# Ledger of designs, part 38: VH-VL binders against Chromophore lyase CpcT/CpeT (cpcT)

Target 1, 201 residues: Chromophore lyase CpcT/CpeT (cpcT), of Paulinella chromatophora (Freshwater filose amoeba) (b1x536)
Amino acid sequence: MSASLSQLVHQLSARFNNQQQAFDNPPLYAHIVVNCRPLVHLLPGSLLIEQSYAMDPLKPYRIRVLRAQTRDEKLIIFSYSLSDEQKYWGSVYEPERMLKIEEKDLQAIEGCNYIVRKKNSNFIGEVEPGCRCLVDRKGVTTYIVSKFELTNKGEMRTLDRGHNPVTHEQLWGSLGGVFEFNRTTDFSKEIPYDWIEEWKK
Below, E stands for the ipSAE of ESMFold2; O stands for the ipSAE of OpenDDE; V2 stands for 0.75 times the mean of E and O plus 0.25 times the DockQ between their complexes.

## First folded at step 19 (VH-VL; framework fv_dargistotug)

Design j6 (from b7 with heavy chain E105L; at its last look DockQ between E and O 0.76; V2 from the best seeds 0.75)
Fold by ESMFold2, look of step 19:
Structure j6 (fold): chain C 201 residues (1-201), chain A 120 residues (1-120), chain B 106 residues (1-106)
Amino acid sequence: as target 1 above (201 residues)
Amino acid sequence: QVQLVQSGSELKKPGASVKVSCKASGYTFTSYDMNWVRQAPGQGLEWMGWINPRTGDTTYAQGFTGRFVFSLDTSVSTAYLQISSLKAEDTAVYYCARGFYGGYLEFDSWGQGTLVTVSS
Amino acid sequence: DIQLTQSPSFLSASVGDRVTITCRASQGIDWYLAWYQQKPGKAPKLLIYYASRLQSGVPSRFSGSGSGTEFTLTISSLQPEDFATYYCQQYNNWPTFGGGTKVEIK
């Protein structure tokens, strides 16, 4: 399981871009940049993730801290929000600002963790069961259904949908609409060696 | 709307071959993997395997290696199942079903099924 | 190969009844369990996935529960259109299906 955890963190540690999809399919797919970068001073597996529209990279629509760990023989990506998110917008481009994020700034987001499996050298993940990952969008609270595939060649596919918590009807996210990203910048060399050694134990 | 439309029923003799088609619409064909599922008359469902339209890679369940071949034509968003050297026990309804990643995720859309009857 | 055993294999119930179908796995499959409804002459339809998550467009009278090796599909108030065969399917590994539960309306 330790080898798979190390691989997962390596493959997540990147900048991803769906430029080809967005340019081939206007206006069906927004042009999105996903930056996921190691927080080397925090607990092993900690990554800063910022998701933004490509035209406005310093105003991410989502900023989170992820922590990939093994729990009960499962690969889990724990999700954390940041106290005062706007303070940290754009930090993923500036390592010195990333270092200012401390463990005390993280709040666990119950119900929003990803359960991850490795199949055929690829990772597939899905938000944990329980319909408890709540996201407010367009003035309406929804629970998110989210899944991803991450290949060993740096390709990432994601599918996100929001559902009414009472009726379970889908309120947003297109049917069959999968975002398709390519790895455009590699951050995996920033992963501390002591994280890798700790995972071998 | 997502649709998987399969070719019509087939009546074949033992030893013949058949090629079942499954045409996808309402989504980007290469974004999901295509699975094949068999249902013999009056019986339950049996997964046969899948094909990855992004790589062309195939996976065949045990018992389906050899005479069963999956293929694709991405230019027309169509998956195919070819069965060679047909036997009477191949009589079944064959379904295509899409999954986000092979058979490791749920099948959220199914074709209407293609009945293949093999009789002397 | 992960075997799924459904219980019962057949049941007869009245409109308005609460119906419960059980699926047991031969080994732990966490939450990787789906339920399908198949009406005669039709393709299976996804009802529940990830053990308990209702597929969009499926009536809320359907619900799923369980994890590990024991799973349940419940229909809270049986309707005439619920006459069908129900299958569980695991996808923790190469998928396998349960033997089915045929539900007939009295």
Scores: ipSAE 0.683, ipTM 0.888, lowest interface PAE 1.8, mean pLDDT 91
Fold by OpenDDE, look of step 19:
Formats: sequence, structure tokens, C-alpha cells
Structure j6 (fold): chain C 201 residues (1-201), chain A 120 residues (1-120), chain B 106 residues (1-106)
Amino acid sequence: as target 1 above (201 residues)
Amino acid sequence: QVQLVQSGSELKKPGASVKVSCKASGYTFTSYDMNWVRQAPGQGLEWMGWINPRTGDTTYAQGFTGRFVFSLDTSVSTAYLQISSLKAEDTAVYYCARGFYGGYLEFDSWGQGTLVTVSS
Amino acid sequence: DIQLTQSPSFLSASVGDRVTITCRASQGIDWYLAWYQQKPGKAPKLLIYYASRLQSGVPSRFSGSGSGTEFTLTISSLQPEDFATYYCQQYNNWPTFGGGTKVEIK
């Protein structure tokens, strides 16, 4: 499990881009950049994740801190929001700004953790069961249904949808299908040695 | 809207072969795995395996190796199931079903099914 | 392979009844369990996935619960169009289906 955790964090630690998909089918897929970069000064497994439109990478439409850990013999990615998150927008491009994030700035998001399974060298994650990962979009409260796959080839696939908490009808999200990202930048080398040693225990 | 449209019913003799098609539309064909599920008359559902339209990789469930072959024509967003050396016990409705990846997820879309009858 | 046992195999009910179907797994499958509805001559239709999430477009009278080895599908108030066969399916490992539960009119 520790080896899997290490591998998960390594594979997550990257910049991803769906440029090809967006160019091939602009009506269905926005051009998105996803940055997952280790927060080396925080607890092991901590990653800053920013999701942005490629045209405006410094203004993410979503910013979270993810922390991959083992719990009850399962791989879990805990999700945290950032206090005053706007001041950290685009910080994935400025490591010195990332260092300003402290543990006290992290707030656990109820129901928004990912349960991760390892299949061969791939990882499949999904927001934990229930309809508790709530988000407001355009004045409408929805719960998030989110899945991802990380392949050993550096690819990432995601499916993010918002559903009505009462009717469960999909209101927004991947209507065209799965978003397909390619790994464009590797941040895994930034993973602290201390993390790796911790995971070996 | 996602649609999976399968080829029509087949009547074959033992020892013959059949090839069932499943044409996908309404989504990116290569972004989802295609599963095959068998249902004998009056029986339950049985997962046969899946094919990855992106890579062409196939996985066959136990009992569905050898005579069963999954294939693709990505240019027309179509998956195929070929059964060779047909036996009477192969008589069943065969479904194609979309899964997200790895064959380890739910099947959110299904073809209408193809009845294959094997009779002498 | 993981075996799924559904109970009951047959269920007679009336319109308006609360119906509960159980699916038991031979080993732990966490929450990787789906429910399908199948009507005669038709393909299965996904109702519930991830144990408790309602597929878009499915009436809210359907609900799923459970984790580990025991799961339930509940129809709060049976409607005429709900008479069908229901299957559970796990995808924690190679997909397997339950034997089905036929809900028929009393």
C-alpha cells in the first residue's frame, strides 16, 4: 500500500493538458490545464491542484489542496479548500507562493474525498459515496460526481458532473464525455525525500 | 444522446460463426470501454469481457476465451463480437454496454441486444 | 470471481407498495455496486451506481444503500412501469451480476 501511495502521488504530480481533445472538438471540450504540484512543506502527500482554462491559466476555476493517504488499507485523496484561496491562484506556476500555504489554511471539504483503486499501474479514483460534495454554480446547489483515471502512460481522464441534490438530475459537467489529458510537465521530482521515507514505513 | 445500436438477430447452425456489431453514437467512441454481456434465454446477465477502443486491448472473462473475439472499427465507432464454432449453448442475447474504463465500472448505456440462435 | 446473491428471486407486489431487494456479495466490494432494471425483450437500464447514486433520469422513488457485502435497492412506491427484473452488479473486481429479482404484479 505504501508503494502504491508513493506511485499515486508521483503520477498525480504533474501538469496535464487536454489541448488535442479541445482542438479536435471545441464545442464539447474546453481547453483545460490541470496542475497538481507537491506542497513540499506540508504533510506527506499534499498537492496543490489548480484547474484552469488554458486561455487564462492564472485564474483557476477550481483550486484545492489534495492529500493522498492510506486509510483503512485504502488509498484516499482528501480534499481541502483554501482560506482566501484567490491569493493562491496561479501559485502552481510560482513555487515560492506555494510555500505560503500553511496547514491552518486548509479546510476539509465534507464528502469530497476520493476513493482510489489501483489496477495494474493505473489508478481509478471517484468522489466518495453519497451526495455530499456540494458546490454552488450560478446560484444552484449541486453535488459533484467526479471520476478520474491515471494511466501509467501519463494520461489522465476525468469526468466531472454536477447533480441536483433532490432529483439527482445532471445539471452541468462532462456532457460530451470524458476529458482526456496528457501529461505535459512532471513535478514528481519535487516530492520530498522525507515523504518517500515516510511511505516506506 | 448516447446510443448503441446492434446488428439484427442471427440464426446459425452449430459449428458456424457469427459476428455481432455494435455501433456507438452520441459520444467519443474511444473515450469509453465497450463491454459485452450475454443473456441466455430466461437466464441472468453474464459479463463476457471488454475492449478498449483507444488501445484495442481486450479482456475476456473466464469461459469466454478462445471462440469469442472482440474487435473494433473506430472509423465508424463500431465494436464487434465474433463467436466461432458456435454451439447450442451459445444461444443467447448479446449486449454491448458502455463503461468508462477498465471494465471496473457500471454500464450506463446498453445496446438493444442481438439474439443469436444456434440450432441444427 | 465475486458471487452476488439476490433475494428474493421473485417478488409479488402491488402498485404503491414499498419494495426492497437485497444483494449480498461473497466478499467485500466496498461501494462498487450497481443496480439495473430489465423489462422483457429490452436491454438492462442502469438505475443506481456506486451503491447509492441515482442515475440521471431515473425516478427518485428508486434508491440504493449498503456497503461491503450487503446492499439494497428500494422502490418507495411501486409504479406500474416498475414491474420488471432487477439485477445487481459489482465492479470491485471483474464484473459479475446477481441472479436477478423479478418483481411481478400481485
Scores: ipSAE 0.802, ipTM 0.929, lowest interface PAE 0.7, mean pLDDT 94
ESMFold2 (binder alone), look of step 19: mean pLDDT 91; pTM 0.927

Design j7 (from w3 with heavy chain E105Y, light chain T53R; at its last look DockQ between E and O 0.82; V2 from the best seeds 0.80)
Fold by ESMFold2, look of step 19:
Structure j7 (fold): chain C 201 residues (1-201), chain A 120 residues (1-120), chain B 106 residues (1-106)
Amino acid sequence: as target 1 above (201 residues)
Amino acid sequence: QVQLVQSGSELKKPGASVKVSCKASGYTFTSYDMNWVRQAPGQGLEWMGWINPRTGDTTYAQGFTGRFVFSLDTSVSTAYLQISSLKAEDTAVYYCARGWSGGYYEFDYWGQGTLVTVSS
Amino acid sequence: DIQLTQSPSFLSASVGDRVTITCRASQGIDYYLAWYQQKPGKAPKLLIYYASRLQSGVPSRFSGSGSGTEFTLTISSLQPEDFATYYCQQYNNWPTFGGGTKVEIK
């Protein structure tokens, strides 16, 4: 499992872009950039993720810290929010600003972790069961159904949808709203060797 | 509205071939994998394998490596199952079913099924 | 291959009854279990996936529970449209299906 964890973090450590999809399907798909970059000074497996529209890369619509770990022989990506998120916008482009993020700034987001399986050479992940990953959107509370597939060739597919907690009807996210990203920048060389050694223990 | 529409029933002699179609609508055809599931008369469900429309790669369940061939025509959003050298034991309803990634996810939409009858 | 055993194979019930169907796996499958409803001459319809997550458009009288090797589908108050055969399916690995549970009207 330590080899699979290292592979997962390597494959996540990148900039992803759905430019082909967005340009082939104008107004159907926004042009999104996803940056996922190691936070080398934090616990092993920590990654800063910023998701932005390509036209406005320094104003991400989502910023989180992820922590990939093995728990009971399972791959889990823990999800954390940041205290005062706006303070850190764009840090993924400025490593010296990333170093200012401290463990005390991380707040676990209950019910929003991803359970990850390795199938063949691909990783497939889905938000944990229980319909407990809640978000408010446009005045309505929804639970998130979220999944991804990440190939060893740098392709990433994602699907995010919000559902009514009582009726389970989909309230947001298109019915065929699968985003398709390609790896455009590699950050895996930034992964500390100490993380790899720790995972071998 | 996601929909999978299969071709009609087939009546065949032993040794013949059949090609079942499954036309998808209401979603981006290449965003999900297509699975095939068999149900013999009076029996349960048996997974046969899948085809990945993004790569063309196929996976066949054990026991379905040989006479069974999956294919696609992405220009018309259609998946196909071809069965050659038909035997009486191939008499069954054949379903297509959509999955997020191979057979490692639930099948959220199914075709109506195609009955293939092989006369003995 | 992961074998799924459903129990019971057959049950007879009345409209309004509470029905419980069990699915047992030959090895641990975490939460990777789905339940389907199939009526005669029709395709299976997804009810529950990820052990307990209700599919969109499925009535809330259906619920699922369990993890690991033991799972339950519950129908809290049977309706006329619920008389059907129910199948469990695991997808922790290459999928397999349970043998089915036929629910009939008394």
Scores: ipSAE 0.709, ipTM 0.889, lowest interface PAE 1.6, mean pLDDT 91
Fold by OpenDDE, look of step 19:
Structure j7 (fold): chain C 201 residues (1-201), chain A 120 residues (1-120), chain B 106 residues (1-106)
Amino acid sequence: as target 1 above (201 residues)
Amino acid sequence: QVQLVQSGSELKKPGASVKVSCKASGYTFTSYDMNWVRQAPGQGLEWMGWINPRTGDTTYAQGFTGRFVFSLDTSVSTAYLQISSLKAEDTAVYYCARGWSGGYYEFDYWGQGTLVTVSS
Amino acid sequence: DIQLTQSPSFLSASVGDRVTITCRASQGIDYYLAWYQQKPGKAPKLLIYYASRLQSGVPSRFSGSGSGTEFTLTISSLQPEDFATYYCQQYNNWPTFGGGTKVEIK
């Protein structure tokens, strides 16, 4: 499990881009850049994730801290929001700014953790069961249904949807299907040796 | 909007072969895996395996190796199931079903099914 | 393979009844369970996935619960169109289905 955790964090630690998909089908897919970069000064498995439109990479529409850990022999990615998150917008492009993020700035988001499985040499994850991962979108509260796959080729696939908490009807997200990202930058070399040693225990 | 439309019923003799088609629409064909599920008359559902339209990789469940072959024509968003050396026991309705990844998620959309009858 | 045992195999009920179907797994499957409805001559239709999430377009009278090895599908108030066969399916490992539960009119 520790080996899988290490592998998961390594594969997550990257910049992803769906440029080809967006160019091939602009009506269905926005051009998105996903940055997932190790927060080397925080607890092992900590990653800053920023999702941005390619046209404005310094203004993410979503910013979170993810922390991959093993719990009860399962791979879990814990999700945290950042206090005063705008302060850290685009910090994935400025490592010195990332260093300013402290543990006290992290707030756990209930119901928004990912349960991750390793299948066929790929990692597949999904927001934990229930309808608890809430987000307000255009004044409407929805719960998030989110899936991802990390392939052994370095690709990332995602499916994100918002559903009505009462009727469970899908209200937004992934209408055309799965967002398909390619790995464009590798941040795995930034993973501290101390993390790796910790995972070996 | 998502639809899986399968080819029509087939009547074959033992030893013959059949090829069932499943045409997908309403989504990006290569974004989901295509699963095949068999249902013998009056029986339950049996997962046969899946094919990855993006990579072409196939996985067959136990009992469905050899005579069963999954294939694709991505240009027309179609998956195929070929059964060779048909046996009477192959008589069943065959379904294609969309899945997220490697058969490790639910099947959210299904074809209408194709009845394959094998009789002498 | 993971075996799924549904109970009961047959259930007679009336319109308006509360119906509960159980699915038991031979080993732990966490929350990776789906429920399907199948009517005669038709393909299965996804009702519930991830143990308790209602598929879009499915009436709210359907609900799923459970984790690990015990799961239930509940129809709070049976409607005429609900008479059908229901299957559970796990996808923690290679997919397997339960034997089905036929809900018939009393």
Scores: ipSAE 0.873, ipTM 0.946, lowest interface PAE 0.6, mean pLDDT 95
ESMFold2 (binder alone), look of step 19: mean pLDDT 93; pTM 0.950

## First folded at step 20 (VH-VL; framework fv_dargistotug)

Design i1 (from j4 with light chain Y31W; at its last look DockQ between E and O 0.80; V2 from the best seeds 0.00; counts 0 for: pae E 2.9 > 2)
Fold by ESMFold2, look of step 20:
Structure i1 (fold): chain C 201 residues (1-201), chain A 120 residues (1-120), chain B 106 residues (1-106)
Amino acid sequence: as target 1 above (201 residues)
Amino acid sequence: QVQLVQSGSELKKPGASVKVSCKASGYTFTSYDMNWVRQAPGQGLEWMGWINPRTGDTTYAQGFTGRFVFSLDTSVSTAYLQISSLKAEDTAVYYCARGFYGGYYEFDYWGQGTLVTVSS
Amino acid sequence: DIQLTQSPSFLSASVGDRVTITCRASQGIDWYLAWYQQKPGKAPKLLIYYASRLQSGVPSRFSGSGSGTEFTLTISSLQPEDFATYYCQQYNNHPTFGGGTKVEIK
């Protein structure tokens, strides 16, 4: 499973955008940039992820730390929030600011980890079961249904929806389909060699 | 709202061919794989395979790798199942069902089914 | 291929009964299991996916549980519209279906 974990982290370590989709479908899709970049000083598999509108890249609407690991022969991406998120907005563009993020700043988000499967040279992931990944949006509490695919060609497709925890009715999420991102910047060469060696043990 | 509308029932003789259509509406056609499922009279459900509408790539279940051909026309959001050299045992209801792209997902919407009857 | 064994294959019950249907997989499939309801002459309808997640529009009397190799579908209080055949389906690998459980009026 160490080869699949290394490949997963390599394929995640990139900047993605959906520019073609957004420009081809302007009423249906916002233009989004996703940056996912290794936090080389933290535990192996740690990545800073910032999601922003392309017009405002230094004010992400979501900033998280991910940690990809193998557990019981399964690929799992653990999700963490940051204490004082606004302090770190835009850090994904400035490696010296990324180094200021420490383990003590991470708070596990229970119920929001992704279970990942490798299928036909692609990775497919889905938020863990149990309907426990709760988020508030505009004063309404929902659980997230979140899926992604990463291809070996640098494509990333995502689907995010929020559901009522009692009725399971969908309360938000794209009506136009999935977001379709292409890799525009490669960060995989920043992955520390010692992470790769640790995964082999 | 999501709909999968299939072509009408067919009565065929052994050795003939049939082409079942499944027209999708209410969603981005290329965001979901199209699955085909067979149900013989009084029997359970049998997955036949899927087609990826983004790439045209097909996967066939064992036992469906010869006379059964999946195809699609993305310009009209339609998937097709063609069965050649029909046999009496091909008598069944054939369903289309969508699953999230990339394969290996639940089938959240189904067509109404197409009965194909093969009788001499 | 992963084989799914449903039990029972047939079940006779009354309105108001609590009904439990079991699906056993021939190997571990984590949480990649769905449940479908099929009424005569109709297409299957998704009830539960990811082992326990209720599909939108499905009544809350339906619930799913389990992981690995053993899964259950529970109807907490059977209603007249629930008399149908129920199928489990795994999607950890190429999909396969269980043999079905027909639920009918005692």
Scores: ipSAE 0.553, ipTM 0.856, lowest interface PAE 2.9, mean pLDDT 91
Fold by OpenDDE, look of step 20:
Structure i1 (fold): chain C 201 residues (1-201), chain A 120 residues (1-120), chain B 106 residues (1-106)
Amino acid sequence: as target 1 above (201 residues)
Amino acid sequence: QVQLVQSGSELKKPGASVKVSCKASGYTFTSYDMNWVRQAPGQGLEWMGWINPRTGDTTYAQGFTGRFVFSLDTSVSTAYLQISSLKAEDTAVYYCARGFYGGYYEFDYWGQGTLVTVSS
Amino acid sequence: DIQLTQSPSFLSASVGDRVTITCRASQGIDWYLAWYQQKPGKAPKLLIYYASRLQSGVPSRFSGSGSGTEFTLTISSLQPEDFATYYCQQYNNHPTFGGGTKVEIK
């Protein structure tokens, strides 16, 4: 499990881009850049994740801190929001800014953790059971249904949707299918040695 | 809207072959796996396996190897199930069903089913 | 393979009744269980996935619960259109289905 955790964090630590998909089918897929970069000064498994439109990479539409850990023999990615998150927008491109993030700035997001499975050398995960990962979008509260696949070839697939908490109908998210990303930059070399040693225990 | 439309009913003799088609629409065909599920008359559902339209990789359930072949024509968003050397016990309704990846998720959309009858 | 045992195999109920169907797995499958409804001559329809998440478009009278090895599908108030056969399906491993539960009109 520790080896799997290390592998998961290594594979997550990257910049991803769905440029090819967006190019092939612009009406169905926006061009998205996902940055997931280790927060080396925080607890092991901490990653800053920014999701942005390619046309405006410094203004993410989503910014979170993820923390991959093992709990009860399961791989879990804990999700945190950032206090005053706007000041950290685009910080994945400026590591010195990332260092300003402190543990006290992290707020656990109820119901928004990912349960991760390892299948056929790939990682697949989805938001934990229930309909508790709530977000407001355009003044409407929805719960997030999110799945991902992370391959050992550097590919990432995601499906993110928002659903009505009462009717459960989908209100937003990809209608054309899964977003497909390719790994464009590797940040895994930034993973602290101390993390790796901790995971070997 | 997502739709899976399968080919029509088939009547075959033992030893013959049949090829069932499943045409997908309303989503990106290569982004989801296609599963096949068999249901004999009056019986329950049996997962047969899946094919990945992106890679072409296939996985067959135990009991569905050899005579059963999954294939694709991605240009027309169509998956195929071919059964060779048909036997009477192959008489069943065959469904295609969409899955997120590798059969490790639920099947959220199904074809209407194709009845294959094998009779002398 | 993981075996799923549904109980009961047959259930007679009336409109308005609370109906509960159980699905037991031969080993732990966490929350990776789905429920389907199938009517005669029709394809199965997804009702619940991830043990308790309601599929879009499914009436709220349907609900799922459970984890590990014990799962339940509940119809809070049975409607005329709910008479059908229900199947559980796990996808923690290679997919397998339960034997089904036929809900008949009393």
Scores: ipSAE 0.705, ipTM 0.906, lowest interface PAE 0.8, mean pLDDT 94
ESMFold2 (binder alone), look of step 20: mean pLDDT 93; pTM 0.954

Design i2 (from j4 with light chain N92D; at its last look DockQ between E and O 0.86; V2 from the best seeds 0.78)
Fold by ESMFold2, look of step 20:
Structure i2 (fold): chain C 201 residues (1-201), chain A 120 residues (1-120), chain B 106 residues (1-106)
Amino acid sequence: as target 1 above (201 residues)
Amino acid sequence: QVQLVQSGSELKKPGASVKVSCKASGYTFTSYDMNWVRQAPGQGLEWMGWINPRTGDTTYAQGFTGRFVFSLDTSVSTAYLQISSLKAEDTAVYYCARGFYGGYYEFDYWGQGTLVTVSS
Amino acid sequence: DIQLTQSPSFLSASVGDRVTITCRASQGIDYYLAWYQQKPGKAPKLLIYYASRLQSGVPSRFSGSGSGTEFTLTISSLQPEDFATYYCQQYDNHPTFGGGTKVEIK
């Protein structure tokens, strides 16, 4: 399981974008950039993730800290919000600013962790069960259904949708469905050696 | 709006072959994997395997690694199941069903089924 | 392979009844369980997945619960259109289905 955790963190530590999909299917897919980069000074498995439209990469629509861990022989990606998110926007491009993020700035987001499985050399993940990952949009509360696949070739597919917690009607999400990303920048060399050693225990 | 439309019923003799089609619409065909499920008359459901439209890779369940072949034509958003050397015990309804990744996710949409009858 | 045992195999009930169907797995499958409804001559229809998540468009009288090895599908107030066969399916590994539970009108 420690080898799978290390592989997961290596494969997550990258910049991804769906440029080919967005240019081939403009009415269906926005052009999205996902940056996911090690927070080397924090607990093992910590990654800063910024998701943005390609037109405005310094104003991400989502910024989080992820922490990949093994729990009860399962791979889990824990999700954290940041205190005062806007002051950290764009820091995924600036390692010196990333170092200013401290453990005390992280707030666990209840019900929003991903449960991850390794299948056929690929990782697949889904937000934990229970419809408890709640997000408010314009005064309307939704729960998130979120899935991903991450291949050993650096491809990433994601599906994110928001649903009414009472009716289960889909209220938001991509018009075309699954987003398809390619790896464009590799951050895996930044993974600290002592994380790898810690995982071997 | 997602639809999986399968080819019509088939009546075959033992030893023949059949090719069942499953045409997808209302979503990007390559975004989901295609699974095949068999249901013999009066019986339950039996998973046969899946094909990945992004790579062409296949996985076959135990008992389906010989005469059963999955294939695709992405230009017409269609998956195929070919069964060769048909036997009477192959008489069943064959369903296509999509999943986000192989058979490791729920099957949210199914084809209407194709009855294949093998009799002499 | 992971075996799923459904109980009961047959159930006779009246409109308005609360119906429960149990699915037991031969090993732990966490939450990777789905429930399907199938009417004669029709394809299965997804009702519940991830043990308890209701599929869009499925009436709220359907609910799922359980984890690990024991799972339950509940119909809180049976309606005429609910007379069908119900299957559980695990997808923790290569999928397998339960033997089915036929719900008939009493």
Scores: ipSAE 0.750, ipTM 0.903, lowest interface PAE 1.3, mean pLDDT 91
Fold by OpenDDE, look of step 20:
Structure i2 (fold): chain C 201 residues (1-201), chain A 120 residues (1-120), chain B 106 residues (1-106)
Amino acid sequence: as target 1 above (201 residues)
Amino acid sequence: QVQLVQSGSELKKPGASVKVSCKASGYTFTSYDMNWVRQAPGQGLEWMGWINPRTGDTTYAQGFTGRFVFSLDTSVSTAYLQISSLKAEDTAVYYCARGFYGGYYEFDYWGQGTLVTVSS
Amino acid sequence: DIQLTQSPSFLSASVGDRVTITCRASQGIDYYLAWYQQKPGKAPKLLIYYASRLQSGVPSRFSGSGSGTEFTLTISSLQPEDFATYYCQQYDNHPTFGGGTKVEIK
């Protein structure tokens, strides 16, 4: 499991882009850039994740801190929000700004952790069971249904949707299907050595 | 709206071949795996395997190797199931069903099924 | 392969009844279990996935619970349109289905 954890964090540590998908089918897929970069000064497995439209990369529509860990022999990615998150927008492009993030700035998001499996050398993850990962969108509270596939070839597939907590109908998200990303930049070399050593224990 | 539309019923003799089609619409065909599920008359559901329309990779369940072949025509968002050397025990309804990845997720949309009858 | 055992195989109930169907897995499958409804001559319909998450468009009278090896599908108040066969399916490994539970009118 430690080896899998290390591998997961390495594969997550990257910039992803769905440019080809957006180009091929603009009506169904927005051009999205996902940055997932190690927060080297925080606890092992900490990553800053920013999701942005390619046209405005410094204004993410979603920013979180992810922390991959093993718990009870399972791979879990814990999700955290950032206090005053706007000041960290675009910080994935400025590592010195990321260093300003402290543990005290992280707030656990209840019900929004990912349970991760390793299948056929790929990682597949899904928001933990239940309908507890709540988010407000345009004044309406929804729960998040989110899945991802991360391949050892650098590909990432995601399905993110918001559902009505009462009717369970989909209100927003991947209407046309799965978003397909390719790895464009590798941040895995930034993973601290002490993280790797910790995972070997 | 997501739809999977399968070809019509087939009546075949033993030893013949059949090819069932499953046309997908309402979503990006290459973004989801296509699974095949068999149901013999009055029996339960049997997962046969899956094909990845993006890569073409296939996985066949035990008991569904050799005579069963999954294929694709991505240009028309269609998956195919070919059964060769048909046997009487192949008589069943065959379903295509959409899955997220490699059969490791639920099947959220199904075709209407194709009855294949093998009789002398 | 992971085996799923459903109980009961047959269930007679009346409209308005609370119905519970159980699915037992031969090994731990965490939460990777789905429930389907199938009516005669029709394809299965997804009701519940990830053990307890309700598929869009499914009435709230349906609910799923459980983890590991024991799972249940509950219909809080059986409606006329709910008489059908129900299947559980695991997808922790290569998918397998339970034997089904036929819910019949009493």
Scores: ipSAE 0.766, ipTM 0.922, lowest interface PAE 0.8, mean pLDDT 94
ESMFold2 (binder alone), look of step 20: mean pLDDT 94; pTM 0.955

